# Ledger of designs, part 1: VH-VL binders against q09347

No score or structure here was measured in a lab: all are predicted.

Target 1, 142 residues: q09347
Amino acid sequence: YHQYRELKCSTPTNSIRGGPDRAECHLVLKAEELETGRPVPTGLGCWQEDHDGEEREYCDIVCPKSHTVFISYIDQGHRACFNFITYQVEKRNDEHVLWRSGKCLNSTVNYRIGCKFDDPFETQFKSDNEIFAHLRARARRV
Unless a header shows other numbers, all headers, positions and changes below count from the first letter of the chain; Kabat numbers aren't used for antibody chains.
F is the ipSAE of ESMFold2-Fast. E and O are both the ipSAE of ESMFold2, at different seeds. Each is the mean of both directions, binder to target and target to binder. V2 is 0.75 times the mean of E and O plus 0.25 times the DockQ between their complexes.
[cut] stands for letters that were removed.

## First folded at step 1 (VH-VL; framework fv_tafolecimab)

Design t03
Fold by ESMFold2-Fast, scan of step 1:
Structure t03 (fold): chain C 142 residues (1-142), chain A 123 residues (1-123), chain B 106 residues (1-106)
Amino acid sequence: as target 1 above (142 residues)
Amino acid sequence: QLQLQESGPGLVKPSETLSLTCTVSGGSISSGSYYWSWIRQPPGKGLEWIGSIYYTGSTYYNPSLKSRVTISVDTSKNQFSLKLSSVTAADTAVYYCARDTIVEGSTYYFDYWGQGTLVTVSS
Amino acid sequence: EIVLTQSPATLSLSPGERATLSCRASQSVSSYLAWYQQKPGQAPRLLIYDASNRATGIPARFSGSGSGTDFTLTISSLEPEDFAVYYCQQYSNWPTFGGGTKVEIK
């Protein structure tokens, strides 16, 4: 439970004219984070590329390289996303990413991402600054 | 036997709102994994997708039309409807309603179509 | 948007001949491509989906092939009822249609 962060991925606002749709994924803030008034990044670095003749959008997942990431479930209003066919998580360049393709790119979906660690105490000491530094580094790629 | 039938005014004045309804018969709009869509075709031109709706109310619109288009669904009447605001002569077209099929590994091809209704925008 | 280019714009053939219609996408659409037939005054009719699967009730003379950016619709031997306009449509992103190929009697 404490080991999960929610990502909400949505249909883009169509700010790119004439280009392919770009879905965006946002961190779901906890009530405590909202209460403190502490600003947190509300987006994840995403980019599009071809994979074996299929267009995919890849988005960063905040999870340490030594940990295993997995999707425990998804919440969607309609059947647009199919596990292993139009979405899944994987490791690329030693980083965890969520990819999606087809109709799933243009659908509002909540992904429950699991990040498994060996020592809960060790993981507890990872700071928000470490997580947000990762997101900022990826934002520069776009 | 599944059938789709468009209905609505054939003439709309410039700047007004175009309103069409699609009635589904021989099947339920809330059954199965389907979206319900509007596609148009201006005289002598090709096809343009307007948007799609799922029976729960989730909508997807063509980006070029998004600011003017609203699609809604009424599951109790087995109908879905299109409203296109601020129309001009460029919106003159045959309007079709259609069913989108979702198949594992693919999404959004149109397997059943209404016969189409011509909407002319003129004063 | 993904642009689909169909060629030729018009194909003039006689009954019994083979028709080959091309559809090219501006970027990869994987296999998310459908083909439709439209006769004057009628709604489009689905022929092929997922690039190569025939829709229910479609005669075996219609076949689709291709993936990525290059797709082909083939009619092995034209029947009189096959003279129509044919459209390709992608659904890898928001749906877009090609400009159509008119198959007409020579």
Scores: ipSAE 0.005, ipTM 0.526, lowest interface PAE 13.4, mean pLDDT 76

Design t08
Fold by ESMFold2-Fast, scan of step 1:
Structure t08 (fold): chain C 142 residues (1-142), chain A 124 residues (1-124), chain B 106 residues (1-106)
Amino acid sequence: as target 1 above (142 residues)
Amino acid sequence: QLQLQESGPGLVKPSETLSLTCTVSGGSISSSSYYWSWIRQPPGKGLEWIGSIYYSGNTYYNPSLKSRVTISVDTSKNQFSLKLSSVTAADTAVYYCARESKYQVLYWGYMDVWGQGTLVTVSS
Amino acid sequence: EIVLTQSPATLSLSPGERATLSCRASQSVSSYLAWYQQKPGQAPRLLIYDASNRATGIPARFSGSGSGTDFTLTISSLEPEDFAVYYCQQSSNWPTFGGGTKVEIK
């Protein structure tokens, strides 16, 4: 398969709500849309959405070979739960195999999420899952 | 040139509500790049973050003050305000408003522009 | 909350000397640490953000270093206007400030 040399955070911007929507490198897949099998391109970075009075934060780290979304829930100004969903694209027998890996921190934590893996809870994302180690190693801005 | 200016009563009686307003000039409070924050400093002591607000109205409060604090924003007046209820002598402090700058808006930030501060004394 | 401990509480030096100020966090704050200068009767002034980046207009004699839990602010050669109180602040979680270090004339 095409070897992806590095995964970079979405371009830093003073604009919220995903920044530029460069489809080939900066797609985001929302957790609920992934579970319904309907991915929707949204753009870059982190943004907030209201879901029936619950404010949620979505953040992506996306390149053509990997799709990662980060989700947090805001409860009275504090982040109550952080989720991430990772999609890895692997070429096998001339077809793309998509597989999903998800993780929720399930913690009442105040956390910086998103496009830089320089946080004290980064270790909570580790597992035997080679994908997440791969994404973490590459998902830093220089 | 961005400037922030605090205003409000300099004397508040115990058990009453402290009310302050910050007026932003030389820039728009409706910027997606910034939060707007209140910080206080008791005489001779250090700095304590009270809370922050985004121009959308989303607020974040210091957990130790959360039950007593309300921050609001009025984008039409380019102002944001602080209300601190049930004050005691421990609330005597210089109160500052500040612009909270972030690498990205969902991250916590640092205060890059400050008002001059206003002393609020809680006394009968 | 993340607690920041600054040391020393007071640093007595003469103009021209090097000042080294410490800030230690109760848990890792990565590089999300800022330094402020405050003179009597004035609001704090941002000096350094993200551990080592000088804010606009800040002289080159001010430098910051460190990551994780241990951070240092260095003033390479004190000018008369540098005698002030210095505070660190973390932005890894809701903002908290250190207790301050007073740099005073010996």
Scores: ipSAE 0.000, ipTM 0.518, lowest interface PAE 15.3, mean pLDDT 67

